# VHH binders against q9y6x5, part 4

Target 1, 379 residues: q9y6x5
Amino acid sequence: LPPKLLLVSFDGFRADYLKNYEFPHLQNFIKEGVLVEHVKNVFITKTFPNHYSIVTGLYEESHGIVANSMYDAVTKKHFSDSNDKDPFWWNEAVPIWVTNQLQENRSSAAAMWPGTDVPIHDTISSYFMNYNSSVSFEERLNNITMWLNNSNPPVTFATLYWEEPDASGHKYGPEDKENMSRVLKKIDDLIGDLVQRLKMLGLWENLNVIITSDHGMTQCSQDRLINLDSCIDHSYYTLIDLSPVAAILPKINRTEVYNKLKNCSPHMNVYLKEDIPNRFYYQHNDRIQPIILVADEGWTIVLNESSQKLGDHGYDNSLPSMHPFLAAHGPAFHKGYKHSTINIVDIYPMMCHILGLKPHPNNGTFGHTKCLLVDQWCI

## First folded at step 1 (VHH)

Design a28 (framework vhh_7uia_1)
Fold by ESMFold2-Fast, scan of step 1:
Structure a28 (fold): chain B 379 residues (1-379), chain A 121 residues (1-121)
Amino acid sequence: as target 1 above (379 residues)
Amino acid sequence: QLQLVETGGGLVKPGGSLRLSCVVSGFTFDDYAMAWVRQAPGKELEWVSSISWSGGSIYYEDSVKGRFTISTDNAKNTLYLQMSSLKPEDTAVYYCARERGTYVSGPFDYWGQGTQVTVSS
């Protein structure tokens, strides 16, 4: 049987939720598959950047989706996750569904994964749904399973994206045990529905399934605000992105803007682009603004106002609170194996291997994931 | 689905007052800053005022400070511009514009069709 892979993302699923809540369906999935307890994501720890890193194996500076809100100073183009479907933003990399379709006449299917409703290098996912948050998980799953069973050329790569627990993490904060327990139970039930649907349709035994996420979540507070307006007037700069990583485009001399910001708060680091720490791999792209502000974990950058977010992400990728997990099941994967940590960019070369695809140059290391795979030697 | 519809324009004498309204549909102000931008005959677009999603941060172009007031009624999905002490130089088509995110000065992603304000003796 030709290899098939379904990649599922539950947005904002913090790794340590697995230790603080019960997941009977996910636990049964893991018992017969593999678990990576922590996935070290890319900086900025935001939805669009990390989802594109999963499917390209590239750092944000290399794939060009450097934030959920972006400005390209050369072309004067603006990007937001709500409305921008211009291929320009996505064309700095080749995502796995494009590679899948262009090698050996394979098809791809997509239910809401970021970028899959956009033609990238003149190639759009063979089957896709235009992004709409109101579409139920069941409808997304029904479309994906229909396409996996009845396609020519065959669908060998499929993606499924779900907005929770991120939306609830923002609304309630990850420390709200009552509300988060309810949300996470619903997600576990969706995982149960997923497995049951695949079994009912005869797909389960021959399909590789990866369940992962793009980032975690940390608790925010009205007591942890950084008021940018206390340090600099809006007339000196254009704000491209605000919190917890602010992207500042100066309207005056860059050094003058930097000097107004550099001592603004003890809970925020202010970087000239050239001084951004190398470990972030967040420097070499024209969409990264001349000045970047990075708030400490749990601190929110505001403009003389309160924040309604009780949880947020985007913080330093070394923080465990920002890390998701990865679980997988299928003929390519060992059964009952637990691994401690991989980098999020390592997922792409692993998926290429499973599908028999030649990966494009990437920042992942195949060796980091080889112990998960039955056809690899793990010492 | 996304629409911005301006009303309230008209002819007024110098020193007069006028209130512009912009009704939005397809989104709420909870996640977006809003702006008023104007264009005088034969001139470039000029930013007038912006208000953050919460109404907590408000900014004005220097020539309108103390004369214009921007506000939102989130329950009615309506953005307002209260204009007082109007001058002939305020004659322009006034556009309601959505800023990207909760506050992003300058980059606008959706615009209304505009409403004409004429200040003439």
Scores: ipSAE 0.000, ipTM 0.127, lowest interface PAE 21.6, mean pLDDT 89

Design a29 (framework vhh_7uia_1)
Fold by ESMFold2-Fast, scan of step 1:
Structure a29 (fold): chain B 379 residues (1-379), chain A 123 residues (1-123)
Amino acid sequence: as target 1 above (379 residues)
Amino acid sequence: QLQLVETGGGLVKPGGSLRLSCVVSGFTFDDYAMAWVRQAPGKELEWVSSISWSGGSIYYEDSVKGRFTISTDNAKNTLYLQMSSLKPEDTAVYYCAKAHYEDSSGRLYFDYWGQGTQVTVSS
């Protein structure tokens, strides 16, 4: 039987949650599999960018999904809706499900993973669900497991995306132990349901399962706001994205806009595009705007209003609060192995290896994940 | 500088229709998703509908699907909500809101909203 892989994402699952809350089902999964304690995600630490980095192995400047709201200066197109179906936004990279379908008479299946309901390079996931947040985890799981068992050509790569704990992280903040405990217990129960469903269907022993996330979450406050309207008049610029990384498109010369912003708040950094720190790998793309504002951890950029958010993400990817984890179980993985850190772009070449696919050029390093795999030597 | 002005509210009988309008100034529809949010007396804010700048993605709260239609006229910088088959439970102050999508769930972050327009549905 060909190797099979199910990639599961729980949006906004901060690595630190594993130390501060009980996860009996996830701990049982890890005991018989592997755990990477921290995954260094890509900048900016947002949902669409990092989900696309997981499946392409590329930095955001290379795959083109540079934010959840984007403007392309060359084509004059805007992306401000999570369900925008224009392939233009996704065509700067080849995600793993496309590679999977094109190399070896294989099928891919997707339950809500970002980009899977869009044709990319004229290829859409063989089986997919149109994005709809109201669809239950159980329905997503039922579809994925049906497709894994009842497809021709066989489904060898499947994805499953769930919106929590991100939604609750924004609403309550990660420091609300009472509410977050309830939310995280429910997620652990969903992991238990996933494992039991796979066992019941005879998939568990022969399926590789990766459970990961795109980013973490940090505590925000109404006491930590940056009012952009106090810095600059709206007539001078078009706002492409607001918080915590603001994307500024000047309507006048760039230097004038930069000078109005550069010293406005001690709690944000203001960068001309060419001055964005090289370590972010967030510079070489037409969708990255001429001026970028980066708020300090826990600070929210607003337009003359209060913010209802008690938690947020998008901040500097060096911050531990922005890091997710990765856990995996299956025939490709060691049992009971813990690893400290990998880069989120390293997941793609590892998954290609497991599936026997030739990866497209990418920013990941296969060597970083070798110690997780039974068929590799880690000295 | 940013201003959203809602109009078109009023008193209507059950089964009636109203069209709400929101004129925006200080920004353009090219930059943002737009939404309608309502608040019934003594209740929390409830999201009603949203539309992307391109008009390509439109979403509705389940209780208004098939009865309400959201649209934009970008040349007039105006957002509309056409309401039909109105019910007493639609009675609320309706707010026009500037929105961004926070993540792939379609969840909206509201930056700014107007002063509201009252819709009252009674027999």
Scores: ipSAE 0.000, ipTM 0.168, lowest interface PAE 19.5, mean pLDDT 88

Design a3 (framework vhh_7uia_1)
Fold by ESMFold2-Fast, scan of step 1:
Structure a3 (fold): chain B 379 residues (1-379), chain A 122 residues (1-122)
Amino acid sequence: as target 1 above (379 residues)
Amino acid sequence: QLQLVETGGGLVKPGGSLRLSCVVSGFTFDDYAMAWVRQAPGKELEWVSSISWSGGSIYYEDSVKGRFTISTDNAKNTLYLQMSSLKPEDTAVYYCAKSTRYGDSLYPFDYWGQGTQVTVSS
């Protein structure tokens, strides 16, 4: 039978949570598998962009999901909600579940992973759940395991997405040890439930499982606000995205808008699109706006108001606070191996290798993940 | 100064209808998504419905699809939730919320109203 892979994401799981809290179930998973301590995500360090980078191996400028709120200058369409079902936004790349379904006789299954309830290049995940935050982890797991065991053609690639600890990270901030310890313990218990369910169904020994995340979280404060209204009047621009990376569409001359913004705050960098640092790989897409504002870590851009968020992400992808981890277990992976760092775009070619798929052109480097795999030599 | 004021809640029998209104002061709808969020007694916050700042994108939680309708009157700076075929499980405090339009959380809303109580019982 072909190899099988389950990809699990816990949104906003900052890598250093592993050092500051106890995870008995995740620790047991890692002990008999592999751990990548830091995954360097793509810029901007937001949910939709990074989840799509995991499954395409592409930078945001290449796959087209460049933010959670977007405007396309050519078509004049707005992406204004995390449950947008217009295929237009997703069609600049081919995610792994589409490739999996188009090669040989294989199916994919999805529980809430971003993009899986949308037909992309006229192909939707064979089994999927429409995005609904109210659906429990248990129900998502029940559907995924049912599809892994009872599908024809067989499900060889499955995804499972969970919104925590991101929601609580925003509400409490990552420095709230009391509330975060409670949230993270619940996540560890869900990992225990996942492993137990796979063992009970006879899936555990032959299934490759990856547990990862899209980004981390940093502490914010009412003392670290950048009031955009003190810099520039609303009549001069359309706001496409606000914080911590603001996307500005000028209504007047771009240079005039830039000049009003460039010296407004010492805690914000202002870039014309062509001046965005090359290391971000965030320039070559019509959905990237003419002016981008990038707040310093822990600073929030606001419109003459307070922020309710005590934690946030979206910041510079070189910041360790923005990095998730990756843990994996299964027949493809070594046991008890620890690796320092990979790039988030490297996950896609690794997954293609495990599934025996030919990857689409991508920005990942298979060599970076070779040491995790039993069938590869690492140098 | 931002202010969101919800009205229209009350006691209604199962199968009944209510229309909730949220009057917005201190900003306009032009650059913000607006939402209705509810909290039942002893439960967590639950997102109900959102409408984009352009009015072009409208989304509903699955349990309310076909029963609830979200709308805006931008000239009156007012958000509405028309509720029909009400069920006892719809009993909650309903909050009007303004989105930052950048959010990644399930509740990316940075400003909440005071709430209005909806009680569905016989």
Scores: ipSAE 0.006, ipTM 0.237, lowest interface PAE 11.1, mean pLDDT 87

Design a30 (framework vhh_7uia_1)
Fold by ESMFold2-Fast, scan of step 1:
Structure a30 (fold): chain B 379 residues (1-379), chain A 122 residues (1-122)
Amino acid sequence: as target 1 above (379 residues)
Amino acid sequence: QLQLVETGGGLVKPGGSLRLSCVVSGFTFDDYAMAWVRQAPGKELEWVSSISWSGGSIYYEDSVKGRFTISTDNAKNTLYLQMSSLKPEDTAVYYCATSKYGRDLTYSYDYWGQGTQVTVSS
């Protein structure tokens, strides 16, 4: 029987939430599995880029999903997370569900993971749900478990995506303990429902389950705004992405736009594309714009208006507030093991190993995840 | 520079219908998620519905699902909200809003119109 893996993402689940709130269901999951306390994500620390990095093992400059909003100057195409269906944007990498279907003639199933409702290299997930935020967690779980139990060729790789706690993190901010406590308790209850459903269907003992996230969340404030309109007129540039990382396409010469922006605020860094720090691995892709603005943690870039966001992400990936966690349970994983940190790109080669797939060239290091796995010697 | 102009509000009796329109200028729709957000007297902003310009992704707040329909007319650069079976609880100023962030649609709107008043009474 081939090994099976279910990959679950709770969007915006900051690693520090595990220390500051109680998660009885998640703690029971971890007790008989593994926990990675911090996952260092890729820059920009946003939903679409990091979800695609998890399933490709690549930095954003390599897989091509470099932001939630993108522009390609050669083709004149525009991408957003609400206009994401064009395969052009996704074709710079091969995600694990494509490899799973083509390499071993297995099936994949997806409940709304970014990219799974798009044909990539002419291959779409065998079973999938079109993205719709109004579809309940229970309906997504029902479809995933039905497909895991009732498919030929067998579903060996399945994904499940949920929008919380990201939506509430934006609305309330991560420092609102009362509202975040309520939201996180609901997520823990959903984890309990997931485990119970898998046990009732006889899947629990033979299924590998990974619970992770794409990024964290940091507190924002009306006291921490950067107003771009105070230093540059919108007629000089096209805005491709705004906050906290602004992507600027000049309508005049690049040097003139750069000089207007460089002194705009002490709370953001202004980079010509070639000057973006090497540690970000955010330079070698045509979708990265000629000028990039990076706000300091907790600062919001605005256009002569207030921001309603009390929490945000997208900031420097070295910030602990931007880091998610990873928990896993199943026959491939040790029981009761804690690990400090891995890179988000390390998840892909680990998943390929579990599924018996040959990974495409990637930026992950299998050695970083060896201690999580029962068939590996931890040295 | 980006302009959002809402129309179509008014006074209507419970069970009635209204269609709100938002004319968009200053950008292409493919750059943004489109939404309707409302604010009742003395209450905070409440997200109502969102649509991608391609029409591929449509979302509703639970209390309006089955009663409200969001749509776009690409040729006219116009966003619509068709409201039916209106209730007194639907009384609010309705705003047209746009954001580039999609999945964070409930609180990531960067551009707002001036709003149009909907009153459900009598």
Scores: ipSAE 0.006, ipTM 0.326, lowest interface PAE 10.4, mean pLDDT 88

Design a31 (framework vhh_7uia_1)
Fold by ESMFold2-Fast, scan of step 1:
Structure a31 (fold): chain B 379 residues (1-379), chain A 121 residues (1-121)
Amino acid sequence: as target 1 above (379 residues)
Amino acid sequence: QLQLVETGGGLVKPGGSLRLSCVVSGFTFDDYAMAWVRQAPGKELEWVSSISWSGGSIYYEDSVKGRFTISTDNAKNTLYLQMSSLKPEDTAVYYCAKDTGYRSPLTFQHWGQGTQVTVSS
């Protein structure tokens, strides 16, 4: 009886891939649903921060996952990879699966979405898989659909995360049409498999499905490197995160480190924490370091070495190359509607509305997503 | 026991000024970041301004820059928000919040009761 929602993320799915490649399965999904052409993500445009923003509706400074690599100056804890299961990192916000389980007698299910294998506010997703990149999309889908059909209390919120096209975007770069064409065709086939599986199991007619992503991808080059070792000796600072947003923890006076960095490259902006542009909403958290370096699009910060990445993300969130898309289908959504842009933080209050949950305070604006929904006025 | 008590709200005309105060008890500003957050009628919470530990770093939401000033009086354990050039869109309940080290205004565990600001002709 309660509405059901499956949230699917294909990591690093740049919005304009939809214009440059053929997606027959995704286009069939959109034909009977809705498409948001661009989703303006949060800064920094990285995987963990944006995935947590989708499910909390908060800017990174507010939910506390401010990078994929973090240091907390107060507790002196380090966060360096997806296997870190310390609730400390995730407890600055309440993700939707926790709210779903606590406000109603309902279950949540998760296949690899960042944070779902961690107890947050003493609550872990009712059904979950420990993060393991080697687990196939098919196995993740099999578990999610099993839990959607065979749970009591019923699973009303489910998440599914897939690492592509991000991994291939890094390896080949988004301008490698031959390799990216193969990768994106495989993703489209996985979308076809998803829809077919839901239909075969009798879930399709009553399930709301959102397909989205956390960020895009931009082309990098060996001709666009910023060598940090030419700017400053490593004895003056601790490096918390490197590229394309470097997080610098000074070992000497902050102003001295800033002065060594500020004129190092014309392709990098250097900010004292209080000077970080307000439009980034990236200042108010102890995990944001005293100095951040922001590389220009397509530039890579390195330590006296070459970079193996031909594509990257993390850049300014105003860049269209950093934007993902959102497609959705189900009883809550209009059919055949196209919308230009929403903010990634708007997804959370929309999902709360679909599920009948009271959202926690958040940075999203429900009005931005109203035109997608059948039970709302399109004003 | 930690308490945050906001005062200073009221009815003002557009272009007017108002000073909000938050009296803090049970801790000192030197130990915590402080923020002002507001909620307009029928809308979600919006961060307005923050002041870091010791008052060294001050931050503002773009729409209030140049019009609002956040400050502390550590001797009085009081946080202030001086509001100038008030607009109808500044109408909201204003909350004082503290942070135990994270400086995130929207996830602060300790909120005050709020003070209503109404800007109308």
Scores: ipSAE 0.000, ipTM 0.101, lowest interface PAE 21.3, mean pLDDT 86

Design a32 (framework vhh_7uia_1)
Fold by ESMFold2-Fast, scan of step 1:
Structure a32 (fold): chain B 379 residues (1-379), chain A 123 residues (1-123)
Amino acid sequence: as target 1 above (379 residues)
Amino acid sequence: QLQLVETGGGLVKPGGSLRLSCVVSGFTFDDYAMAWVRQAPGKELEWVSSISWSGGSIYYEDSVKGRFTISTDNAKNTLYLQMSSLKPEDTAVYYCARGEDYYTSGKYAFDIWGQGTQVTVSS
C-alpha cells in the first residue's frame, strides 16, 4: 500500500503553550510519536506565507506569497485574504499536493489549507473544500477521512486547517490565561476526536499524521502603538500592508520617503528593500515593496487610529513567541522521541521523503529531520 | 489618503430601523473584507458583522442574526448595515473596519477603522 500522510495545522499555536497548558490528547499523541519543540518559521511570520512555505519548502521571496496583503507592481494586481483566488499569486512555486498528483496513481485531499481551492500550474487538489470559516472542524474531518478511505486513485496526501488558536490569540492576547485555557482545551479535544475518528475508520495504523502550525502569537497593547501618520503624510506613499510589517510603495522619491520614516519611532526598524537583513531571506521578489517597516515585538503600527488586537504575529522569526511546534505519529516516525528545533522549510523535503516523492528544489535540509524518521540515521 | 466615513446613526425607538453607511477612499474597496464593530458605553468592542470583498461570504454575531443585514455596493465604495427590530442593548458607537486577516481572525484582525457613528435606541 502506498504511504499516506495527513498534515494538520492549528493556526497560531505558539510552541510554549505546550508547557503552560495541559494537552492530555496531544501528549498521548506525542508519547507514541515525535515532538519538535520549536519550528523556526519564515519571515514574515504570517499565515499565508508560512502555510505556503510548509508545503513548498521555500522562503517567501522564492514562493511569492510574501504577506497576507500584497501588491505586484508589474501586473498592478492586489492580493488580500478576501481576494486570494487568482492563480497568479501562487504560481511561483509548486506545492506538495500538485507534485503528489503528478505522480502515477495518486490523489490529494484538502480541508481549507491556504491555496488548495486555487488551481496552481493548472492543477487543483483532487478533493477540496472552498474556504469557509463557518465550516466546523468535524465537517472538515469527516470529508478528509472519507476521501482518505474512499478515493480512486487513492488519496496519499491530505491537509486539514483550523483557524484556532489564532483567532482567539488576536482577540484575547496570549497572556489571557482564562480565555486561552478554554480555547486550547477545545483544540486538545479536537485532536482527541481526530485520533479516535482515524482509529474507528481503520486509518490510524497505516497513516502518517503531522500536527503543526504556521506561527505563534505575542501580546499587544494600546501602550505600544506606532502612529505612522505622525511620520509621513498619505500623499507620499501607497500602503500595501500595515502591521507589524508595513509595506510602503513610495509615490515620490524613495529616499525622501525613507528619510521621513527612518527616525519616526525607536520601536520600528525602517529598511530600504536592499538593506533588509539577509537572515530574513526577504528581499528577492517584486512583491516585496521598496520600503519595509518592522515593528519590535508587541508593537503595533497604526494610521492615527487605535488597534483592537490584543495579540499579533508577523514579527522577527528569531523570536520564540513567533515559533510553532511540530508533532507527528505514524509508521514513518519514531515513538517517544523529542527534537529541539527544525526550520519550517524542512517539513517539505521530509514529507516528500515519507511519500516517496521527488521534491522540487527547496530551501529545506532533509538532514534536520532525519532523527524523526525510523528509516534514517540521525548522525 | 486612507479614509472610512460612517453615516446614518441617530436616535431611534425600540423596534425601529436604521441604515448605516460607510464610504471608503484611498484603497481598492473590492479587494478587502469589511466589517462592522460596535462599542457600547463602558464596554469593550464587539464584532457585529463581516462581509467578503465579493459580498458572497457574510457572518453575524448571534445577537444580531435575523435583525441586521450587511451589504456592499462596490461601484459606490460603500459598506452598509441595515438594522431592524432595534433594542436598547444595540446602543453603541458603530465603526466600519477593513479586514486584515480573513483565514485566521476575520472577526478581530482589522487594520483600518472609521471614526464611528452613534446609534442610540431609547424611548
Scores: ipSAE 0.000, ipTM 0.247, lowest interface PAE 16.9, mean pLDDT 88

Design a33 (framework vhh_7uia_1)
Fold by ESMFold2-Fast, scan of step 1:
Structure a33 (fold): chain B 379 residues (1-379), chain A 121 residues (1-121)
Amino acid sequence: as target 1 above (379 residues)
Amino acid sequence: QLQLVETGGGLVKPGGSLRLSCVVSGFTFDDYAMAWVRQAPGKELEWVSSISWSGGSIYYEDSVKGRFTISTDNAKNTLYLQMSSLKPEDTAVYYCAKVGRSYEPGYFDSWGQGTQVTVSS
């Protein structure tokens, strides 16, 4: 049997939710598998960048999806000009489904993972769904399991994406225990449905399943706003991205824009591109703007307006509130093993190993995930 | 269940103005971002502007910035695009779109029927 892997993402699933809420189905999954308690994601801690880092093993400056809203200074293109479907934005890296299809005579399947409905290096996921947030988890799962059982060449890599708990994290904030308890219980029930469906179809014994997320969530407040309009007039710059990392493209001298911003608020850091901290690995790409503003945890950058968000993400990737977890089960993984921390870029070379693929050059370290795997020496 | 109905398109001379409206029914939109996207004949879809329905975060494509203004009237469940200083290059079918909750404005999950804007003599 060729090895098979299903990669599942629950958007915005903060790692410490596992300690503060009950997840009976997820805990049963972990009991017979592995848990990584914290995954250190890439900066900026946003959906598109981190989902692409998971499947490429690259920092954002290397894979080119540097934010959820982007401008490319060389080509003068804006992200969303072609409904995010222009291969230009995705072609700076090779995601694992492309490698799977090109190195092995195998198929890939995708239920709405970012980038899977785009031809990347002239290769699109063999089976995919166009993004539509109204499509239920059940429909996504039905398609993925159908493709895993009924494909030639066989589907060996499959992805499944779900928008929660991110949407509710934004609406209620992670500190709203009543609403978050309801949302997280529903997610746990979906995990139970996933496991039951795989068992019913005879897939469970021979399928490797990874459940992870792209980032966490932190509490925001109307009392923690940075009004950018109080610092600088709109005519001096083009705003490429706003909060909590603002991407500023100057329309006048860069130094003049920087000087107007640098002392505006004690609750944000203002960086010229060349001064962005090296630890972020967020500098060497034409899509990173000349000035970047980074808000402190829980602070929201606004344009003379209120923010209705009670939760947000995008903040410094050293913050535990920004970290997701990783749980995995299957023939490649140990049973009942807990690991403290890996980097999100480490997931890609681990998945390549499980599938027998040669990874493209990447920023992950295979040694960090060795202890999770039955065929590896753990030291 | 969700219906998006665009109105306000038409023929206008260069330098003219139009106001597009999108009436939304079937939902209260407190958590959704809304967008205007356009498609010129024989070209790909182009994102024009986005607004967070509940939060008021606003973005514009560079070619329309300073000429177009996106706004909402939450009491009327209506999204607007005020277009001024119109150019022949603005000729397109304009669509009102609901943005997916966890995706960037480029991934739209509900669309209106569109309204034609023609900028010519």
Scores: ipSAE 0.000, ipTM 0.166, lowest interface PAE 13.9, mean pLDDT 87

